# Ledger of designs, part 44: VH-VL binders against Cytochrome c oxidase assembly factor 8 (COA8)

Target 1, 167 residues: Cytochrome c oxidase assembly factor 8 (COA8), of Homo sapiens (Human) (q96il0)
Amino acid sequence: APERGAERRDTAPSGVSRFCPPRKSCHDWIGPPDKYSNLRPVHFYIPENESPLEQKLRKLRQETQEWNQQFWANQNLTFSKEKEEFIHSRLKTKGLGLRTESGQKATLNAEEMADFYKEFLSKNFQKHMYYNRDWYKRNFAITFFMGKVALERIWNKLKQKQKKRSN
Key: E = the ipSAE of ESMFold2; O = the ipSAE of OpenDDE; V2 = 0.75 times the mean of E and O plus 0.25 times the DockQ between their complexes.

## First folded at step 9 (VH-VL)

Design i25 (from d5 with heavy chain S59N; framework fv_belrestotug)
Fold by ESMFold2-Fast, scan of step 9:
Structure i25 (fold): chain C 167 residues (1-167), chain A 121 residues (1-121), chain B 108 residues (1-108)
Amino acid sequence: as target 1 above (167 residues)
Amino acid sequence: QVQLVQSGAEVKKPGASVKVSCKASGYTFTGYYMHWVRQAPGQGLEWMGVINPSGGRTNYAQKFQGRVTLTRDTSTSTVYMELSSLRSEDTAVYYCAREGFKYDSPHFDYWGQGTTVTVSS
Amino acid sequence: EIVLTQSPGTLSLSPGERATLSCRASQSVSSNYLAWYQQKPGQAPRLLIYGASNRATGIPDRFSGSGSGTDFTLTISRLEPEDFAVYYCQQYGTSPWTFGGGTKVEIK
């Protein structure tokens, strides 16, 4: 068993790496950046008296985090793969070889790389547009439920205060 | 501004070698490939080879394999074309040309002024 | 190697006329790798068109390129006195890079 408060590594069902919160944590905590998405995961504390509304908010935040991590992990892998393929094909077309005389990986000039970036952005424009749309939808939903949870907590506190006042 | 300045005219005997220089300025020398193209009097353009100034890797047209050598000196931003075992048919104007790249299209965007090499007995 | 055939070899025209220059490739060339150059006597070639249809910086809009596959065309809509020169097409898709034999546009 790891020491109390020590980090543990595990992998989400989706394949995303994460670290477990310390065993005695009573609050949300933030892990190190994921290897592929470079985003820091949040691990949520689940209270014993979680309301159905609070559970819905927490699950929505967890699902949004997972969706966001998967999107960026896939995007980063696609970018790296296509970049290497572009460099390889261009150098082969010129007959210059894939290595410099010193044995280092050969690179393309700045203008060729700029053109690759422009093409990559253009090719992925619709994908990024749908990502932004879904990101806004998810954030609006989260904000809405955060407001509902806040109002529920205020109302419950007022109810308790009024019961005390009535005695 | 981008400039490619070549060395002066040469007159050589058959069997000799010639080395033409092309000095680049106005841009990052190692960021662009450099090509060599020649043109015999009254004839068209003929590609000879390319060099990557960053690593010194070269590729030559089969016709010139074994006779042409492309080199570069990054400290002076200069590319060299050496052609050996000269024949009368090698009499030509020799150009260096920079490879630009836009809209997924490589092209020769800047050319040197040319160096006339005359091979005569 | 890809052979580029330019036609006609010579075009005799007057200022103000339209010039149409043909470049035919022995095998298919991606339009991304087809360029046109202008050369005047005693001068280095000057880039006119790259990627079959894109004008180089500073090139007047009377110059236009078109075509794909094996058939490419350079058009000069209204010849100016400075346009009388030799024009070369080039393919850059496959090593060795090759040039056409040239078309001379001369004053009539």
Scores: ipSAE 0.000, ipTM 0.514, lowest interface PAE 13.1, mean pLDDT 83

Design i26 (from d5 with heavy chain S59D; framework fv_belrestotug)
Fold by ESMFold2-Fast, scan of step 9:
Structure i26 (fold): chain C 167 residues (1-167), chain A 121 residues (1-121), chain B 108 residues (1-108)
Amino acid sequence: as target 1 above (167 residues)
Amino acid sequence: QVQLVQSGAEVKKPGASVKVSCKASGYTFTGYYMHWVRQAPGQGLEWMGVINPSGGRTDYAQKFQGRVTLTRDTSTSTVYMELSSLRSEDTAVYYCAREGFKYDSPHFDYWGQGTTVTVSS
Amino acid sequence: EIVLTQSPGTLSLSPGERATLSCRASQSVSSNYLAWYQQKPGQAPRLLIYGASNRATGIPDRFSGSGSGTDFTLTISRLEPEDFAVYYCQQYGTSPWTFGGGTKVEIK
C-alpha cells in the first residue's frame, strides 16, 4: 500500500517541466536525464508539411518514449525503496542504529547486499522480460513505420523528378 | 488474504462490447502482473493478455489484438478487460489471474472466480 | 506458438490408484516455465505445480511434477475423492502463453 502511493505519485504529472528545446531547431533535440528514469528525453521536430504517415511514426515514437520513461521511473523508485527497507531491516536485526556515530547513514557490506540483489532480480525477472518483449515489439513497429516513411519520401522524390521532366 | 473478485455475468448481443472488472485485495496491487484467460463452454483455457498495473503496460495474444483492451485503476486496485465486436464464439468464462514469481519461475498463483459472458441474438 | 498436447484426454480411475498425466510440447520448453493447474466444475483453475516440479503452497505431497525439454508429467500418487477434476499444463516461456487441452480424471 505505501509503495502503491509512492509509485502513483511518481508516475502522476509532477508539475511543469523546464526542459525545452531551442526555438530554431530543425531536428530532434535531446535533453538532460530525467530525475526519476535517468533517461534522456527526446523532443521531436515537427515538419511544416508532416504527412499522416510521418505523424503516426512521430506519435508512436513519443508514446514509446513516455512508456519507457514511466517503466524506468517506477523500476528505479521500487529498487530504491526496497533497498532502503532491506538495509533498515538488516540493521535492526543486527541491533544497529540507522546512522553511524558520525551521523551518516549506516550501510551493509557487499556480501550482505548480495541477498537483496538476488531477491530483487529474481522477483523482477519476469517484469523485465515483459519490458524487453514490449520494447522489441515497439521498436519493430517504429522500424516498420520508418521504412514506410522512407518509401513515401522516395516515391515523392521520383514523382517530383517526373514532374520536372514533363515541364 | 489475497483475493481477486470479478464483476457479475453479462449477456450481450453480437457486435456489442463487454467490460469485465477484477478487483484485487490483500497484496500490493502494483507489484504483480495480471493476466486474462478465457474458457469457452466444454473447452480448454486460452490466454488473452497481460497488464502491468504499475505502468499500465499491456501485451495481447495476436488472436485478440485490436479487439481486447486491458486497463487498470490503481486507486481501486482494479483491472479491466474490454472485448469489442463480440461474436457468438466469444461466449466463455473470463478469468483474471495474478502472476506470482518464485525461483525464476512465473506462474498464476491466484485466480478470480470467473465472469460468464454470453453472446446471443 | 508452442502447442501443448495432453494425454490421455480422459483417465478413468478409482480412489487410491496412481494417476500419471502427460504433457508434450511442440518445441523445447525450459522447465522453469511449465506449470500444472487443477480445475473442478464451476470453479476457477488452481495452481498445483510451477517450474515443472515445485509444489505450490498448500498442495499435498501426493502431487508431483517432472520432466524437461518437450516431455512433462504430473503424477498423483494416491487419488483422493477430491482429486477427480480436469488438469491443464501451461507453458510460460514464449508468447503467446499456451495451455494444453486438458486431461479429465474421472471416477470409474
Scores: ipSAE 0.000, ipTM 0.447, lowest interface PAE 22.0, mean pLDDT 80

Design i27 (from d5 with heavy chain G100S; framework fv_belrestotug; at its last look DockQ between E and O 0.55; V2 from the best seeds 0.00; counts 0 for: pae E 3.5 > 2)
Fold by ESMFold2, look of step 10:
Structure i27 (fold): chain C 167 residues (1-167), chain A 121 residues (1-121), chain B 108 residues (1-108)
Amino acid sequence: as target 1 above (167 residues)
Amino acid sequence: QVQLVQSGAEVKKPGASVKVSCKASGYTFTGYYMHWVRQAPGQGLEWMGVINPSGGRTSYAQKFQGRVTLTRDTSTSTVYMELSSLRSEDTAVYYCARESFKYDSPHFDYWGQGTTVTVSS
Amino acid sequence: EIVLTQSPGTLSLSPGERATLSCRASQSVSSNYLAWYQQKPGQAPRLLIYGASNRATGIPDRFSGSGSGTDFTLTISRLEPEDFAVYYCQQYGTSPWTFGGGTKVEIK
């Protein structure tokens, strides 16, 4: 799903608008949808005194976002490319033009397009299964580190209370 | 129960035109391309052209370009083939044939019964 | 335009014998879009094989197709009385769509 691990992509094709978050922000926040993946990137807040554990969590989230953005950008491009190739091939086989009399791109009959969609799904079934497995694995790891960070913060809070009471 | 039912036999003089109909039933008419193929007596099969019933776009074999016209009427699920400037060489059985929508192969899966057109002086 | 040459022109065989029909294309047939049809006198062609090797629905398993590129074969493993007919190959990979000249399979 697009909403599971929204992350910023660090490399973009030429001509893509770069999102620029506010100069001053104390929280993570979400940018506009990426042109290629249709996912909204998250711009991660870096605290003043980020612990090594907090840094590990942030980097894992960033890496997961980059992986997710790359996967869907590639899938969208592959789908568009194969769809156009199929349409053009079938029109050429029949001797039909690639454009209508109005100059717009010609399409195939609904049944022929439906069969293309079924075959595309069949071809990509295993790839999407592996994506789902990796998505769950990455999000489990993120949840694990979120728990570790939460415990670290509780411990630091208790340590601060003990110092106040002692002194 | 896909069926392609063609109009009856025709006898024509050289220089005339003939219009053969092909009425489709048992499937979504606009979802499949329709082709026309002819067979002269004692001869093999010859592809003439194709029509997309959705929108009416056509493509013709060069041999027939300018003489053949394919049209359709979506309200009656019927394709028409008109061949003009007839000559004795056009004497043949004319078939309509439906193109399969299968991703792996757009072959002919159903044929009409054929319409005999005889051109004689 | 792709020309399809069928051989032999006539094949005289007895019931129970194996028939081998050849179809050669003048250039490679795109995606192996090659079909085989059976036609009996006074009837429309009947689809046997599509995509060079796929049997159409309802076609007995004694019919098989093979080949690729420019050379294609229809095989009838054991001729039945109803198999004596004319057989055509057809390419549908490139416009115009073209047919071979036919092979007549007749009783010896």
Scores: ipSAE 0.308, ipTM 0.713, lowest interface PAE 3.5, mean pLDDT 86
Fold by ESMFold2-Fast, scan of step 9:
Structure i27 (fold): chain C 167 residues (1-167), chain A 121 residues (1-121), chain B 108 residues (1-108)
Amino acid sequence: as target 1 above (167 residues)
Amino acid sequence: QVQLVQSGAEVKKPGASVKVSCKASGYTFTGYYMHWVRQAPGQGLEWMGVINPSGGRTSYAQKFQGRVTLTRDTSTSTVYMELSSLRSEDTAVYYCARESFKYDSPHFDYWGQGTTVTVSS
Amino acid sequence: EIVLTQSPGTLSLSPGERATLSCRASQSVSSNYLAWYQQKPGQAPRLLIYGASNRATGIPDRFSGSGSGTDFTLTISRLEPEDFAVYYCQQYGTSPWTFGGGTKVEIK
């Protein structure tokens, strides 16, 4: 934690972070990692002559990014909160203070942390399974539409070549 | 194979101090908390304190606060319990015990063989 | 501090019989923080049960633990000659760690 405390704190939304790409995007842009999800957002370029199919793909990718960002922001927040509560409760039970004599945050032994991680993964197993299922569904849909867009672009290029040749 | 080996029996006079050692082997010494528990002749078990071998932080039972000091030496994987201002009531067998943690359940999975401390005039 | 009361103080039984040992806490204790130990004369205690009902490594299935809140039980379904010993319950729900007074299981 900075010694200046909260002097320059980023405006924190109440427990949830959402990615909002700039409206004036000229090219696809990969931003810095989100504070909560640790994922890098993609700002999508919108061409003037975007086809309805290209628009569907872009919206699907944007919706999937927002869903993924929300999931990992919530997961990371839950993990951090439960980890801190676990550490504090164990230190308190042993009669140990929350900070060392050097002022640093006190830690637990590796065995206790290993068991915490095991329990966290175990109780979140079903949640992670649903995430993986939905992640696969979303990525399959994106891949399918990417293929359709690619075929559309190939078809348009072939039509352009035929028209040019016939003239 | 986990093993905790304690130092030998001690006979002390009232007012003296005693320092008991507990040498650990067969596991990562800094990965587990170490507790000290005593047992007076014919009586039950009494918890004295705990030390985190990683960093050396300690916590003591209120009854022993100011008289007991727990320390460790990571180079020899040894924990020490020093009890000062000895009284006849401190005559007991002193045990070191390793804390294990499974399923959100701390417990003592391995114990030293015990060190008999006799305080008599 | 949480006081653990074990009963009976002494239980006299023959090999093959069932032993039921009680441990009652002065305040509610999460089952996650209750353990049982066995101690034979001249020896250090040995872990039997942790988290009220989980058997430690190498402990025979004749040993079982149960209970919640303030009432916990250790059961030995069929006593073997080696099971005659003193048994202690322990809690780690609230500092300081405390032990019960012990129940001596002796041969009749």
Scores: ipSAE 0.348, ipTM 0.712, lowest interface PAE 3.6, mean pLDDT 86
Fold by OpenDDE, look of step 10:
Structure i27 (fold): chain C 167 residues (1-167), chain A 121 residues (1-121), chain B 108 residues (1-108)
Amino acid sequence: as target 1 above (167 residues)
Amino acid sequence: QVQLVQSGAEVKKPGASVKVSCKASGYTFTGYYMHWVRQAPGQGLEWMGVINPSGGRTSYAQKFQGRVTLTRDTSTSTVYMELSSLRSEDTAVYYCARESFKYDSPHFDYWGQGTTVTVSS
Amino acid sequence: EIVLTQSPGTLSLSPGERATLSCRASQSVSSNYLAWYQQKPGQAPRLLIYGASNRATGIPDRFSGSGSGTDFTLTISRLEPEDFAVYYCQQYGTSPWTFGGGTKVEIK
């Protein structure tokens, strides 16, 4: 029985951007755009005396970033694949082949491509709605925790000032 | 308004070549594929070939392969169909037709008025 | 090559009658890749229907297209005097693009 070669599902490699911030950095770093998602990854700084609230905020930001990277990596891959399939299909039906006489990649006209984009957006509309909803929820949660951390920092500064006045 | 205006009627001898022009106006010329279709007297329509918007790619029906050449001049918004080694059976009306694409459906939305080519001894 | 067979070859009807024209493909054709044209004597073809069922701009509502797979139909609900012409189906699904042999609608 010939072993049916497992079609390697080209899972978008979870390309963790190999961007490493400088070891002595005390702030968040923004990396170059990811190859698949085109989103710039953020490397979050971890303070030595990180509070439980600061840690929770950092984790939530990290999880949200990972979620966003995966979504756009998959969406870009799907878009690129469907676009290429559409171009190939249309060229094939016309009998024009995939390359020009000069060896360049063949393209479709603007009208055909406009229809492709419209259809692609329509097909993915619901997916984008869910993404936007979840994006807002996540960012609301992050903003809420940012506020809590800010209040905690203010409170801690006030306590330190009181202790210095009493000594 | 979109218009496709073809060159006038041609009379040719067997073995000669004919070059028919189709001048386009009223739209973005570089945005559309152009096709050629012929019709022999009292017969149906016959697809000959297509040229892409840039003029760098063509496809021909097998029947005309090696005898037909489609070219495009962007500066004059004109497409040309040249047919060589003419035979009596090539006597027909030749049409240029613009391809439109809407809702994943290609179609010929505008046609030239036709050019009569007569091949006679 | 996909061969399109139109039937009948000639359809003799009176004004006001319903016309039904058939186009049969030798292979399955996507509905998106079938069109209908009208041609009057001494004129270029005119687009009627694209994508099997979409009416072209300026085409009266008495013209309708239907079908899928190998069987497609053009219907004229009520023939007008100007509708007496030759009708062609065309496929765009596979190169070469091919036309049917045509159906002549003539006055009875």
Scores: ipSAE 0.255, ipTM 0.718, lowest interface PAE 1.9, mean pLDDT 89
ESMFold2 (binder alone), look of step 10: mean pLDDT 91; pTM 0.918

Design i28 (from d5 with heavy chain G100T; framework fv_belrestotug)
Fold by ESMFold2-Fast, scan of step 9:
Structure i28 (fold): chain C 167 residues (1-167), chain A 121 residues (1-121), chain B 108 residues (1-108)
Amino acid sequence: as target 1 above (167 residues)
Amino acid sequence: QVQLVQSGAEVKKPGASVKVSCKASGYTFTGYYMHWVRQAPGQGLEWMGVINPSGGRTSYAQKFQGRVTLTRDTSTSTVYMELSSLRSEDTAVYYCARETFKYDSPHFDYWGQGTTVTVSS
Amino acid sequence: EIVLTQSPGTLSLSPGERATLSCRASQSVSSNYLAWYQQKPGQAPRLLIYGASNRATGIPDRFSGSGSGTDFTLTISRLEPEDFAVYYCQQYGTSPWTFGGGTKVEIK
């Protein structure tokens, strides 16, 4: 019943669409590409007996995914909007209509679009630098907690063996 | 957008049980822990318990252990708080609150509107 | 359980004045796990500050949080009419989650 409403229910406030993985999944699930960010979302499996450390790792990964989805959805929307504005401006300068004789949208050649790409990249250089900085920081934190979780699991296995040996 | 919508006000007699619902929407229900907090008239906030909607695992405040039961229905994205053996001092507004997935600071980011439960003879 | 003590119980001030609210913990609380809420009559608590010093989305910059260890402070730099409410601190680092007794900020 929730399955049919899942897409509507999973729409994020940022405009990023969500998906629902198959029920009874015992591992993480990767969905189809989001229509705004063009990234594949991951739904994280929550173990029944999740430790506080495992919870921190999962939440960090979920937060990183949401941050990443929001960044690229916004970036793609900005790119598309500015691209359309640039095309319309250039066509107006040439005295050309927004539609061809066949009713299709008029387009610019590669040389003309090169000007747009140059301006867009230059304008967004600092924004992309901050994105990369934060991306590395987040991945360092994820790696750190993955290591802590691995050590916790080793310690728990050792405790279990000791308990079995003591009857 | 994220919403937590709670069931309507309840009036109960001493010794009865009450079951309050909290329906979640606008996010992946099983990905977030849900807490229950109450507030007696003119008093402060008191934490009651938490449920992991994925597996249904719960943890309760010692004061309510044996009287409170938290459950969920994943098909309706709803969390329930059932409090038994009601006393007059259980008269309060009961809130559900979602715990954010933020790893280094998992605070309560969204709250239900509250459900007033009155226990009187 | 960690007991949070808020002081003063009531703070009587006029619009435009600075409000300083204290929250003291019975044992050390990591700053990452301290929040402040605002509550008006008949409403659910509204998150103001999380992680001791981070403003929640949509919260005006006149609200600021500080502190570490056992002593935490919420400051409202210049009270506006809508800021007269009850304020609660909360720790969410150790089960059971606990709240302070509240500070009522009222018009003088």
Scores: ipSAE 0.000, ipTM 0.493, lowest interface PAE 18.4, mean pLDDT 82

Design i29 (from d5 with heavy chain G100A; framework fv_belrestotug)
Fold by ESMFold2-Fast, scan of step 9:
Structure i29 (fold): chain C 167 residues (1-167), chain A 121 residues (1-121), chain B 108 residues (1-108)
Amino acid sequence: as target 1 above (167 residues)
Amino acid sequence: QVQLVQSGAEVKKPGASVKVSCKASGYTFTGYYMHWVRQAPGQGLEWMGVINPSGGRTSYAQKFQGRVTLTRDTSTSTVYMELSSLRSEDTAVYYCAREAFKYDSPHFDYWGQGTTVTVSS
Amino acid sequence: EIVLTQSPGTLSLSPGERATLSCRASQSVSSNYLAWYQQKPGQAPRLLIYGASNRATGIPDRFSGSGSGTDFTLTISRLEPEDFAVYYCQQYGTSPWTFGGGTKVEIK
């Protein structure tokens, strides 16, 4: 991903349970890293008086999160599958078994694995470029709607002040 | 500089065993597979086996299975090839060769200078 | 095992001529995992070409490899005196690794 949204701070697996910070009303909260994408999902709180513009922004953020989660889940799955296929193929070519004498999975030496990683990154370069392009477009749209929501909130605040003065 | 230096020539009687060494230097010893290839006088090259120095795992050509044993000593960066029950047809030059993985292609990039083993009665 | 057949067994040419060496496999060589080695008397083999067409480090551009599947060729565009040697092809696509019988390039 272009933006590293998740830090190492661990959350309990049962942290999937609904979370509302004690000092605040229920609001957006961040869950543990997804099993497949390794990204932390954001669970959006829907306020009772959500404007149509705020709803549009929230849906755009949710859709972008789902797109991002799916991209990285697929990328990680592809990496794991190709890594396993690469290891199995190389071991078979050498006539080496897939398990060690101790019964553990056999591994390749460091130079072969380094070359696999380099090639994986190289062949996925274009895919990552398109991902970055789309990520930029999505973040531009989100920023645009965040600006519109900010203006709406400023206008509503000004309306309340004007109403107080007129009353 | 990458170097593979093999032990000196050996003369053996039929039925004896020979152990040839190949000392590696100039690179991370456990990072590369090591192969053994022999060449009888006036003949072509014949692959014998491979060892992964990292774990010591080996694979041998069927023709040599039961007679060849590949081992390594990580502390001295040395690979050994031991061939037992020697016959006159085992007279050959024995080479160690390093396997490089480059551009998705495992190939032998460096070779030892060779060790002549003569079996005569 | 894959059997590699090299032809001709001996190629007699003069310096400056083009040498074309053939290596044919009994079965398709996967991933074009085919290498070419040069060997001079009393010396270890020297890697020339790997992956059918990639020149090894330090190998002059007069050496080129081509081919795929079961039919591979090593070409030396203009023979120099130091190129007169025995050449071996090798497949490493499947165990056991196998070598061709060699082609001797000798002075006419």
Scores: ipSAE 0.179, ipTM 0.625, lowest interface PAE 5.1, mean pLDDT 85

Design i3 (from d5 with heavy chain G31N; framework fv_belrestotug)
Fold by ESMFold2-Fast, scan of step 9:
Structure i3 (fold): chain C 167 residues (1-167), chain A 121 residues (1-121), chain B 108 residues (1-108)
Amino acid sequence: as target 1 above (167 residues)
Amino acid sequence: QVQLVQSGAEVKKPGASVKVSCKASGYTFTNYYMHWVRQAPGQGLEWMGVINPSGGRTSYAQKFQGRVTLTRDTSTSTVYMELSSLRSEDTAVYYCAREGFKYDSPHFDYWGQGTTVTVSS
Amino acid sequence: EIVLTQSPGTLSLSPGERATLSCRASQSVSSNYLAWYQQKPGQAPRLLIYGASNRATGIPDRFSGSGSGTDFTLTISRLEPEDFAVYYCQQYGTSPWTFGGGTKVEIK
């Protein structure tokens, strides 16, 4: 019988936190929101006859997704931490306890929270500008390679049509 | 890295005033309360007061009310503790300490190295 | 003000032994507002435990805190040579912030 090499795919060490796409899928699959970034990850389908150009496009898309996930995971953690610190410091300054008589967390009104949002946005302004710049650069590169892959596929279809006609 | 660097040792006469500085680095200065704590030779820790570097609002221990003044300079990320009408019993090491927060649990997560103030005739 | 009383004042032990330090408050203190600090001669205090039982970053797991209400405990399960120091409890639930008188853990 013909012998075939077994392809082995490495899996992430943490089974609990990762997602797996349906095994029968021949297209990209979208997973549940990530705990930290709150973004839905995309699992990219790998064709059996993937060209070097298609592989470069897929890797670029994967790297861009990982970069985007990490940025928002860090941003969300920083926001949550600093929001807690701000609320606590403002309640302490007012001489109020951290909890109400019912045991619920004491909260600030929208006007008081406006100071926090203003400060958070202003100190993260440059960071967000660099994020936007890199986001546009990555999307431009992805669009460019998508165009190259489309042209390659057109060329391959033309070659296949010629072979089929000559047979 | 978070770092609090205090000014050098001071020797003062009774009745004088002393002003100790604490320069913060490695974090957003205005986001954390800064406390002042002193320790007399061979004695325990004594809380003096706190300042919110954002608005400059202060709160002092009753024992020091009227003698202690806490201020800050946001351009240099520095807090100051000024103690007036010095007495021999004010001889102590003075510390600045940052108030950190996790899960609504405030605590002094970083301390300055301490400034020795000696009051002698 | 809330007075914190630490006992014993001095604890003489050998490396490898278990240390148990007590802090008693004159008035009930929420567990969220109790901390423990370590101080070595000539150095500033170092945060060990916050919120009665949470270990600060970089603090070895041999240090643990427990307690609620008026009775709090710091436990060092197996003393290392570097653990011989003075330990202070602190409450920050109500102004003024107050510290205990300290417990000196010294080598026997």
Scores: ipSAE 0.000, ipTM 0.447, lowest interface PAE 23.3, mean pLDDT 80

